# Ledger of designs, part 19: VHH binders against Abasic site processing protein HMCES (HMCES)

Target 1, 269 residues: Abasic site processing protein HMCES (HMCES), of Homo sapiens (Human) (q96fz2)
Amino acid sequence: CGRTSCHLPRDVLTRACAYQDRRGQQRLPEWRDPDKYCPSYNKSPQSNSPVLLSRLHFEKDADSSERIIAPMRWGLVPSWFKESDPSKLQFNTTNCRSDTVMEKRSFKVPLGKGRRCVVLADGFYEWQRCQGTNQRQPYFIYFPQIKTEKSGSIGAADSPENWEKVWDNWRLLTMAGIFDCWEPPEGGDVLYSYTIITVDSCKGLSDIHHRMPAILDGEEAVSKWLDFGEVSTQEALKLIHPTENITFHAVSSVVNNSRNNTPECLAPV
Key: E = the ipSAE of ESMFold2; O = the ipSAE of OpenDDE; V2 = 0.75 times the mean of E and O plus 0.25 times the DockQ between their complexes.

## First folded at step 1 (VHH)

Design oc2 (from oc1 with G99S Y100K S101Y S102Y Y103T L104G; framework vhh_ozoralizumab_d1; at its last look DockQ between E and O 0.01; V2 from the best seeds 0.00; counts 0 for: pae E 18.4 > 2, placed apart)
Fold by OpenDDE, look of step 5:
Structure oc2 (fold): chain B 269 residues (1-269), chain A 118 residues (1-118)
Amino acid sequence: as target 1 above (269 residues)
Amino acid sequence: EVQLVESGGGLVQPGGSLRLSCAASGFTFSSYWMYWVRQAPGKGLEWVSEISSSGSRTKYPDSVKGRFTISRDNAKNTLYLQMNSLRPEDTAVYYCARSKYYTGFDYRGQGTLVTVSS
């Protein structure tokens, strides 16, 4: 996974992240560093994206079921990194393979510390290799959306009004991530950064790409992944597997340029 | 079948103490956060104590903080609520409740009546 969409306004995004705590009370996640949230139809590594994490990471006696939402840098910067510039990291930390997560120090250490997060997106992009050509067809991949009697398929949103309705009720993709905290050697603000855990693709996506993000399907899975205080690493890792509960459609080549940030990126062709 | 059975309720004078018990069966008790909740006449359901699966974390609302103590014995599949310095406003049916992620209280017992009156 090297490209995502996360374009919802902050208020809409927050509402879309509504959840019930252990007591069954409806809650919204609290923002940390909301000003760092930059909506975009075309998110690439090194950009900031919103993630969910347990409040317990910030408050010693906090309810671990409570959620914080925070923009973090895509591409995990390990806490032990000694260079002053995160871009000087010599290895790719955009993704973490599920099968080697416990073998790589950069991921194992923060995971062992309970630094689990849920990366939020409208969906992610993947490119299918076309047989016989050097051309790749991009696809937008996302959760199936609940058909409300009034909400046509994303493809049928012929009117701006219908489009807004679709996004107001959009089910966000929830991907399993690991984050770390890096303190710059020269001082300054702590950098929070994340990696997306990847797995082998489900059968439905296998023709498009052989790998996919580890998707946490449902509130229970999301809650368990986030709750590092009560859910062990071993238990949490049981949640990491391919899911068939995904849909996709072909999009234009507009998304190929990471500078393009328009609705055309995720529009069906 | 999941079962929660409360006991220990009764009539007590203001300033008195009671100890409630909840016997759990039909599920892995040690894997669940447990709660005591109460419902006073004409009022809604109110949580009065929270305890983590291991028992290492407890939480109380301000209304009962310092007076109530929740505990559990996972080996006995039993939840407890020690209630001290009881007040008339504590009069309610008390329930033990199981909490599941996202679903809130998915099971609760039949309740036990606590009446605080002079």
Scores: ipSAE 0.031, ipTM 0.565, lowest interface PAE 2.2, mean pLDDT 91
Fold by ESMFold2-Fast, scan of step 1:
Structure oc2 (fold): chain B 269 residues (1-269), chain A 118 residues (1-118)
Amino acid sequence: as target 1 above (269 residues)
Amino acid sequence: EVQLVESGGGLVQPGGSLRLSCAASGFTFSSYWMYWVRQAPGKGLEWVSEISSSGSRTKYPDSVKGRFTISRDNAKNTLYLQMNSLRPEDTAVYYCARSKYYTGFDYRGQGTLVTVSS
């Protein structure tokens, strides 16, 4: 996974992240650095994306089940990185393979510190190789949405009015991530950055791409992945597996250029 | 088999004090957040206090803050609620409750009745 859409306005995104606390009461996650949130239909590595993480990462003795939402840089910069410029990191940390996560120091160390996050997106993009041509077909991949007359669906939405209704009740894609905190050697603000864990594609996606993000399907999986105060690394890693509960449709080549940031990027063709 | 058994309730005069106990068994008590919740006559369930698994964090609603103190003894698998300056409004059945992070309260005891009246 190397391209996502996360375009919802901050208030709509926040409501989409409503969750149950320990007392069974509805809550919204609390924002950190909300002004750094930059909505886009076409998010690439090195851009900031919103993630959910446990309040316990920021506040000593906090309830580990309470959630913070914060923008983080896509592309994990390990805490041990000694160069001054994160862009000089010589290996790609956009994704982290589930099969080697405990073997790679860049990922094993933050996992040991409980630095698990849930990466939020409208959905993600993948490019299907087409036999006999140099063209690749992009697809937008996302959770199945509850279709109502008020919500509509992506496939049926062909006007701005219908598109606005689709997003009001959109079920965000929730991907398992690992983050780390990097302190610049020369001083400055701590950089929070994340990687998306990847697994083998499910049967439904195998014709599009051989890998997929580790998707956390439902609030139980999301809660267990976030709650590093009560769920060990070993138990949390049991949540990392392919998921069949996804859908997709072909999109136009407009999405190919990451500078294009319009609804056309995810519109069906 | 998870069991939570409350005790210590009774009749007390306004301004009095009571200490409730909850004996826990059938699970690793020291690994769970614990709660006291109450139900007054004709009302719904009301959260009264919470305590983290280690006891390092406690929280109270404004209605009891400063009057009630939750504590735990992990070696004895026992939860306590010290209730001071009791008011008629505190009359309720008090329940000891266990919580899971993703399901809310998953177990509650049978309750102990606290009546604040002359």
Scores: ipSAE 0.206, ipTM 0.592, lowest interface PAE 4.3, mean pLDDT 88
Fold by ESMFold2, look of step 5:
Structure oc2 (fold): chain B 269 residues (1-269), chain A 118 residues (1-118)
Amino acid sequence: as target 1 above (269 residues)
Amino acid sequence: EVQLVESGGGLVQPGGSLRLSCAASGFTFSSYWMYWVRQAPGKGLEWVSEISSSGSRTKYPDSVKGRFTISRDNAKNTLYLQMNSLRPEDTAVYYCARSKYYTGFDYRGQGTLVTVSS
């Protein structure tokens, strides 16, 4: 998983993240660093995307079921990284394989600190290799969405108003992530960064690619993954598995250039 | 930083034609879906046309379909609207806009006034 769409304006995104705390109260997540949120149809590694995490990471004695939403850098920079420039990291931390997560120091250490997050996106892109060529067919992959008169498919919108209605009720993709906090040796702000946990693809996606992000399907899974105060690492890792509750469609090659930030990136072909 | 400068408006008789232009600067024009929107006196904004970043897809509301044509020149950072068979109901200030999903359109210019009258 190396490309996502996360294009919703902040208020629409926040509303889509409404949740219940452990007492059953309806809440919206509280933003940290909202000015770092850069919405785009075409997010790539090293860019910022919003993630959910427990309030307990920021406040002593906070209710660990309460959620913060914050933009973080895609590509985990370990807290122990000693060089001044994160781009000098010698290995790729865009993704973390679930079967080796406890073998890699970059992921094991923050996971042991309860640094679990939920990575938010409209959906993700994956490229299918075509038989007998190096050409690749991109797909946009996302949760099945409710169907209404004008929002039953992404390609059905006739106007900006109808396009807006499609996204007002969009169910965000919720992916399991691990984050870390890095203090630059030469000073400056602490860098929050994340990796997306991957698993073997479900049968529905296996013809597109052999790996998929670990998707947290439903509020119980999201709550348990986030709540490091009440859910151990051992129990949380049981949430990490493929899901068949996923859909997709082919998209044009416009998405191939990561600088293209338009609705065409995810439009069906 | 971001600028959208509309031009080409004016007074025209019913049935006439006008070509509007929008000069864009301060952003990567070729990466954005672009729109024309208009505002008649005393009314809200109405979208008039839509064009994809590459120019391969266009859309129009029924009120202008068949009469208006949106186009773009990504090499010149310019958006166009060809308006044919103009009617008095087309009288409005016309704005070009970038894609903006949550609250409507991201328009920044003064617009260009089109008046269709005898």
Scores: ipSAE 0.000, ipTM 0.124, lowest interface PAE 18.4, mean pLDDT 86
OpenDDE, second read of step 2: ipSAE 0.021; ipTM 0.299
ESMFold2 (binder alone), look of step 5: mean pLDDT 86; pTM 0.877

Design oc3 (from oc1 with R98K G99H S102G Y103L L104P; framework vhh_ozoralizumab_d1)
Fold by ESMFold2-Fast, scan of step 1:
Structure oc3 (fold): chain B 269 residues (1-269), chain A 118 residues (1-118)
Amino acid sequence: as target 1 above (269 residues)
Amino acid sequence: EVQLVESGGGLVQPGGSLRLSCAASGFTFSSYWMYWVRQAPGKGLEWVSEISSSGSRTKYPDSVKGRFTISRDNAKNTLYLQMNSLRPEDTAVYYCAKHYSGLPFDYRGQGTLVTVSS
């Protein structure tokens, strides 16, 4: 997973992240650095994306089931990185393989500190290899929506007016991530950055791509992944596996250029 | 702008005590491990103590263990070093520091002089 869509306006995104804390109280996540959130239909590595993480990361006495939403850089910069420019990191940390996460120092150290996050997206893109051509077919991959029926589904929208209605109740894709905190040696703000954990693709996606992000399907999985105060690393890693609860449709080549940021990027062809 | 301002140094007799303070500003003090380091006349920089962001964990070298106590007040953005049973060998300029990770300390204050002499 190397491209996503996360285009919802901040208020719509916040409402889409409504959740219940450990006591069953309905809540909205509290924002940190909301000005750094940049909606886009076509997000690539090194851009900022919104993630959910436990409030306990910021406050010693916080309920670990309470959630913060914060923009973080896509591409994990380890806390021990000693150079002044994060773009000079030799390793690609856009994704973290589930099978080697405990072997790679860049990932096992923050994971041991409980630095688990949930990466939010409308969905993600993958490019299917086609046998008869050098061109690849892009697909937009996302959770089945509550109205995958005649009205309100992504395939039923005829125009931008109808597409706006689709997004009001869109179920966001929730991907398992690991984050770290890096302090620039020359001073400046602490950089929060994340990686997306990847697994083998499910049977439903195997014809499109051989890997997929580790998707946390439902609030129980999301809450357990985030709650590093009550859920150990070993318990949390049991949530990391392929899921079949996913859908997709082919999209146009407009999405290929990461500079293109329009609804056409995810519209069905 | 990160600023660290040390105070509390002075002249004491062997066996005496001093408490050093460091006022921090320009960063989220409660999010960082903090350090005390010292430099004796004609010597290199020596690590003296460290404290976790919450204050729950502390560490000392054998040279000061049992005599020095590091503490912090996150509400006041202040770091402390309580020094007891002072020895002539403790004579040094003491610095409040942010980040000690095998590289030169990234942020140090101007220091406060501690002289232990009869």
Scores: ipSAE 0.000, ipTM 0.094, lowest interface PAE 21.5, mean pLDDT 83
Fold by OpenDDE, second read of step 2:
Structure oc3 (fold): chain B 269 residues (1-269), chain A 118 residues (1-118)
Amino acid sequence: as target 1 above (269 residues)
Amino acid sequence: EVQLVESGGGLVQPGGSLRLSCAASGFTFSSYWMYWVRQAPGKGLEWVSEISSSGSRTKYPDSVKGRFTISRDNAKNTLYLQMNSLRPEDTAVYYCAKHYSGLPFDYRGQGTLVTVSS
């Protein structure tokens, strides 16, 4: 996964992340560093994206089932990194393979500390190799959305009003991530950064791409992944597997340019 | 099978005290946060206390804070609720509870009735 969409306004995004804590209380996640949230139809590595994480990471006596939402840098910078510039990392941390997560220090260490997060997105993009050509067809991949009587597919939004309705009720893609905290050697703000865990693609997606993000489907999966206070690493890792509960449609080549940030990126062609 | 058995309820006068107990079995008690919840007649379920697996962290709603104390003995697989300065509004069936799926109080006992009345 090298490209995502996360374009919802902050308030809409927050509402979309409504949850019940273990006490049965309906809650919205509280924001940390809300000003770092930059909505975009075309999110690339090194950009900031909102993630969910347990409140316990910030408050010693917090209920670990409570959630915080925070923009973090895509591309995990490990805490032990001693260079002053994260761009000097010699290895790619955009993704973490599920099969080697425990073999790589950069992912194993923060995971062992319970630094699990849920990366939020409208969906993610993947490119299908076209047979016989060097051309690749991009696809937008996301959770199936509940069809409202008026809104058939994302593509059927014939009016701005319908489009707004679609996004107001959009089910966000919830991807399993690992985050870490890096303190710059020269001082400054602590950098929070994340990697997306990847798995082999499901059967439905296999023709498009052989790998996919580990998607946490449902509130239980999301809750268990986040709740490092109650759920062990071993138990959490059981949640990491391919899911068939996704849909996708072909999109235009507009998304190929990471500078393009328009609804056309995810519009069906 | 997960079992939670509450005891210690009864009739008490306003200002009185009770100590509730919950015997847990069928799961690794020491690995779970535990809760007390209550349901008053005609009202919904209300959270009244929580305690971490080790017992090091406790929380209370404002309605019972300073009056109720949750504790646990992991060696005995037992949860406790010390209730002091009881009020008529504390009248309810009290349940020992745990969660599993992130849903509120997935497992509860049969409850024990606490009646505060003059």
Scores: ipSAE 0.023, ipTM 0.276, lowest interface PAE 6.7, mean pLDDT 90

Design oc4 (from oc1 with G99Y Y100G S101T Y103P L104Y; framework vhh_ozoralizumab_d1)
Fold by OpenDDE, second read of step 2:
Structure oc4 (fold): chain B 269 residues (1-269), chain A 118 residues (1-118)
Amino acid sequence: as target 1 above (269 residues)
Amino acid sequence: EVQLVESGGGLVQPGGSLRLSCAASGFTFSSYWMYWVRQAPGKGLEWVSEISSSGSRTKYPDSVKGRFTISRDNAKNTLYLQMNSLRPEDTAVYYCARYGTSPYFDYRGQGTLVTVSS
């Protein structure tokens, strides 16, 4: 996974992240560093994206089932990294393979500390290699969105107006991530950064790409992944597997340029 | 496996009527909004009817409003389209389509041909 979409306004995103704590109380996640949230149809590594994490990471004795939402840098910078510039990291931390998560110090250590997060996105992009050509067809991949009777009638699905309405009740993609905290050697703000755990692709996506992000499907999975106070690493890792509950459509080459940040990135061709 | 199988198409004279059926299987039919769409020769896909999961809400484009009626029997996993006052311009392959993935129809049947001709 090297490209995502997360374009919802902050308030809409927050509401989309409504949850129940372990006491059954309905809650919205509180923001940390909300100003770092930059909505975009085209998020690339090194950009900031919102993630969910347990409140216990920030507050001693907090209820670990409570959630915080925070923009973090995509691309995990390990806490032990001693260079002054994160860009000098010599290995790719955009993704963490599920099969080697416990073999890689950069991921094992923070995971062992309970630094699990849920990366939020409208969906992610993947490029299918075209046989016989060097051309790649991009696809937008996301949770199936089921129309409810509460949601307005969608006439011609192809009208921009109808498209906007779709986002009001959009089910966000929830991807399993690991985050770490890095203190710059020269001082400054602590950098929070994350990696997305990847797994072999489900059958439905296998023709597009052989790998997919580990998707946490449902509130229970999300809650267990986040609640490092009650759920062990071993138990949490059981949640990491391919899911078939994914849909996708082909999009234009507009998304190929990471500078393009328009609805056209998501639009079906 | 999700399946949608349309039936009821055929040749009809202008002003005539047809009733289309769609048998759904492989999914919880009652949970999905369903559509009838059509494709005329040389034209793109056009939706012609919308029905909510419970059947309580229906919608039609102006082109068929007052002539077409969509309905469903969730107990039978069947979608219907009553077409009255058919016109030559209604000639098309008609498809049953599931609205499971916004904004797209994620599944569509093989279609049934409706020909309106004198």
Scores: ipSAE 0.035, ipTM 0.427, lowest interface PAE 3.4, mean pLDDT 91
Fold by ESMFold2-Fast, scan of step 1:
Structure oc4 (fold): chain B 269 residues (1-269), chain A 118 residues (1-118)
Amino acid sequence: as target 1 above (269 residues)
Amino acid sequence: EVQLVESGGGLVQPGGSLRLSCAASGFTFSSYWMYWVRQAPGKGLEWVSEISSSGSRTKYPDSVKGRFTISRDNAKNTLYLQMNSLRPEDTAVYYCARYGTSPYFDYRGQGTLVTVSS
């Protein structure tokens, strides 16, 4: 997974993340650094994306089932990284393979500290290799959406006006991530950065790409992944597997250039 | 030049076992989901098993679940099918197949014949 869409305005995104804590209390996640959230139809590694994580990471003795939403850099910078420029990291930490996550120091250490997060997106993009050509066909991949009278589905939309309605009650894609905290050696703010855990593609996506993000399908999976105070690393890793509950449609080549940031990036062709 | 070469078929009595192998070449084997499919005499192709690119996920139809096991060795570019408790109804040509742009597969081998008979 190397490209996502996360374009919802901050208030809409926050409402889409409404949840219930361990006590059954209805809550909205509390923002950390909300002004660093940059909505985009075309997010690439090194940009910031919103993630959910346990309040216990920031507040001693907090209820570990309560959630913070925070923008984090895509591309995990390990806490032990000694150079002053994180873009100089020699390892690609955009994704983390589920089968070797406990063997790689960059991921094993933060995972052992409970640094699990849920990466939020409208959906993600993948490029299908086409036979006999160097051109790839991009696809937008996302949760099946519950249809209402006004929302419809992106795949069924026949005009931009109808498609705008699909964002009402959009079910955000929730991907399992690992984050770490890096202190710049020259001083400055702590950098929070994340990686997306990847698994083998499900049957439905294998024609598009051989890997997919580890998707947490439903509130039970999301809450268990986030709750590092009650759910051990071993138990949380049981949530990491391919998901069949996913849909997609082909999109135009406009999305290929990560500098393009328009609704055309995810519009059906 | 994608090639899939099956082996291990033969004549076996009901209740017996066979292990099929498929040698893959000409592509990055570890990047693809793989299938075993079969065709019984006078019938169409039947999906028998599937395995994810890393081997972490497998799936079977009810007709073979609990009796057949798909596995792979990505270091050797080889796909396997362990078949136990074989029945006369399992008699077929067995093909290994690569998942491709179609819902089923884009390449398959020449097949290996499995005959279950007394």
Scores: ipSAE 0.000, ipTM 0.110, lowest interface PAE 22.9, mean pLDDT 84

Design oc5 (from oc1 with R98K G99S S101R S102L Y103G L104S; framework vhh_ozoralizumab_d1)
Fold by ESMFold2-Fast, scan of step 1:
Structure oc5 (fold): chain B 269 residues (1-269), chain A 118 residues (1-118)
Amino acid sequence: as target 1 above (269 residues)
Amino acid sequence: EVQLVESGGGLVQPGGSLRLSCAASGFTFSSYWMYWVRQAPGKGLEWVSEISSSGSRTKYPDSVKGRFTISRDNAKNTLYLQMNSLRPEDTAVYYCAKSYRLGSFDYRGQGTLVTVSS
């Protein structure tokens, strides 16, 4: 997973993340650095994306089931990185393979500190290799959406008003992530950055791409992944596996250029 | 192996007081939030109180707020619930719990019975 859509306005995104704390009380996640959130239909590595993480990461003695939402840089910069420019990191940390996560220092260390997050997106993009050509067919991949009188389906949205109705009740994709905190050697703000854990693709996606993000399907999985105060690394890693609860449709080549940031990027063709 | 052993329950008249204790073992007690939950006869589990790892933060539902006080002694691995101004509605088996996870409490002990009647 190297391209996502996360275009919802902050207020809509916040409501889409409504959850129950461990006492069963309804809550909205509390924002950190909301001004760094940049909605986009076409988010690439090194851009900021919103993630959910436990409040306990920021407040001593906080209830570990309470959630913060914060923008983080996509592309994990390990805490031990000593150069001044994180773009100079020699290896790609956009994704972390589930099968080697406990073998790689860059990921094992933050996991040991409980630095688990849930990466939020409308969905993600993958490019299917077309027979006998260098051209690839892009697909937008997302959770199955519940059809209502007000929301409709993404394939039925043919006007701006209909698109607004679709997104009001959109079920956000929730991907398992690992984050780390890096302090610039020259001083400045701590950089929070994340990687998306990847697994073998499910049967339904195997014709599009051989890998998929580790998707946390439902609030039980999301809660267990985030709650590092109650759920050990070993128990949390049991949540990391392929899911068949996913859908997709083909999109136009407009999405290929990461500079294109319009609804056309995810519209069905 | 996580073990939680509750004690201190008994029969008390309305308006009376009881202090419950929970002896914890098998985990790093000082690193976890702790909870008191109760089950009245024929009813489900009800959350009663919670306390942070250090003891600096506590929370209560309106039904017991001002009457119950949760506390902990991390050196002794012991959780307490001071119950004042007890009411017949407080009659229940009281359990201490290590975690409240996804609408479910991780309680391991036998509980301690509190009966409030005249």
Scores: ipSAE 0.000, ipTM 0.156, lowest interface PAE 16.9, mean pLDDT 85
Fold by OpenDDE, second read of step 2:
Structure oc5 (fold): chain B 269 residues (1-269), chain A 118 residues (1-118)
Amino acid sequence: as target 1 above (269 residues)
Amino acid sequence: EVQLVESGGGLVQPGGSLRLSCAASGFTFSSYWMYWVRQAPGKGLEWVSEISSSGSRTKYPDSVKGRFTISRDNAKNTLYLQMNSLRPEDTAVYYCAKSYRLGSFDYRGQGTLVTVSS
């Protein structure tokens, strides 16, 4: 996964992240560093994206079932990294393979500390190789959405009004991530950064791409992944597998340019 | 464990009819909105029918409106899709799906293949 969409306004995003804590209380996640949230139809590595994480990471003795939402840098910067510039990392941390997560120190260590997060997105993009050509067809991949009578095909929202309605009820993609905290050697703010765990693709997606993000499907999965206070690493890792509960449509080549940030990126062709 | 098992698919000629069934278990069937969705080869999932928990409300996209009828028997934990006037473009794997909050699905069956061909 090298490209995502996360374009919802902050208030809409927050509402979409409504949850129940372990006591059954309905809650909205509290924001940390809301000013770092930059909505975009075209999110690339090194950009900031909102993630969910347990409140216990920030507050001693907090209920670990409570959730915080925070923009973090895509591309995990390990806490032990001693260079002044995260861009000097010599290895790719955009993704973490599920099969080797426990083999790589950069991911194992933070995971062992309970630094699990849920990466939020409208969906993610993948490119299918076209047979016989060097051309790749991009696809937008996301949770299935219920079409309301007024909402034509997600792509056919003929009117801005209809489009807004679609997004107001949009089920966000929830991807399993690992985050770490890095303190710059020269001082400054602590950098929070994340990697997305990847798995082999489900059958439905296999023709498009062989790998997919580990998607946490449902509130229970999301809650267990986040609740590092009650759920062990071993138990959490059981949640990491392919899911068939996904849909996709072909999009234009507009998304190929990471500078393009328009609805056309995810519109069906 | 939530289980949805679709049946009734097959080969049919254009203009023909099929009735799909979905047997639900592992959850309180009568408490949830249910859906039929379909996936044609090389295409994404398409919503084709919605029914309320009680069955009193149904919705259809324009593509199937007037041709398809969704119904349910809560006593039998079964969802149905009557498909009439079938067209080649209706060829797809049809899935029964359980509603999830925010207008999405959290579970779907393995599907049943419907092929409309002359």
Scores: ipSAE 0.035, ipTM 0.387, lowest interface PAE 4.1, mean pLDDT 89

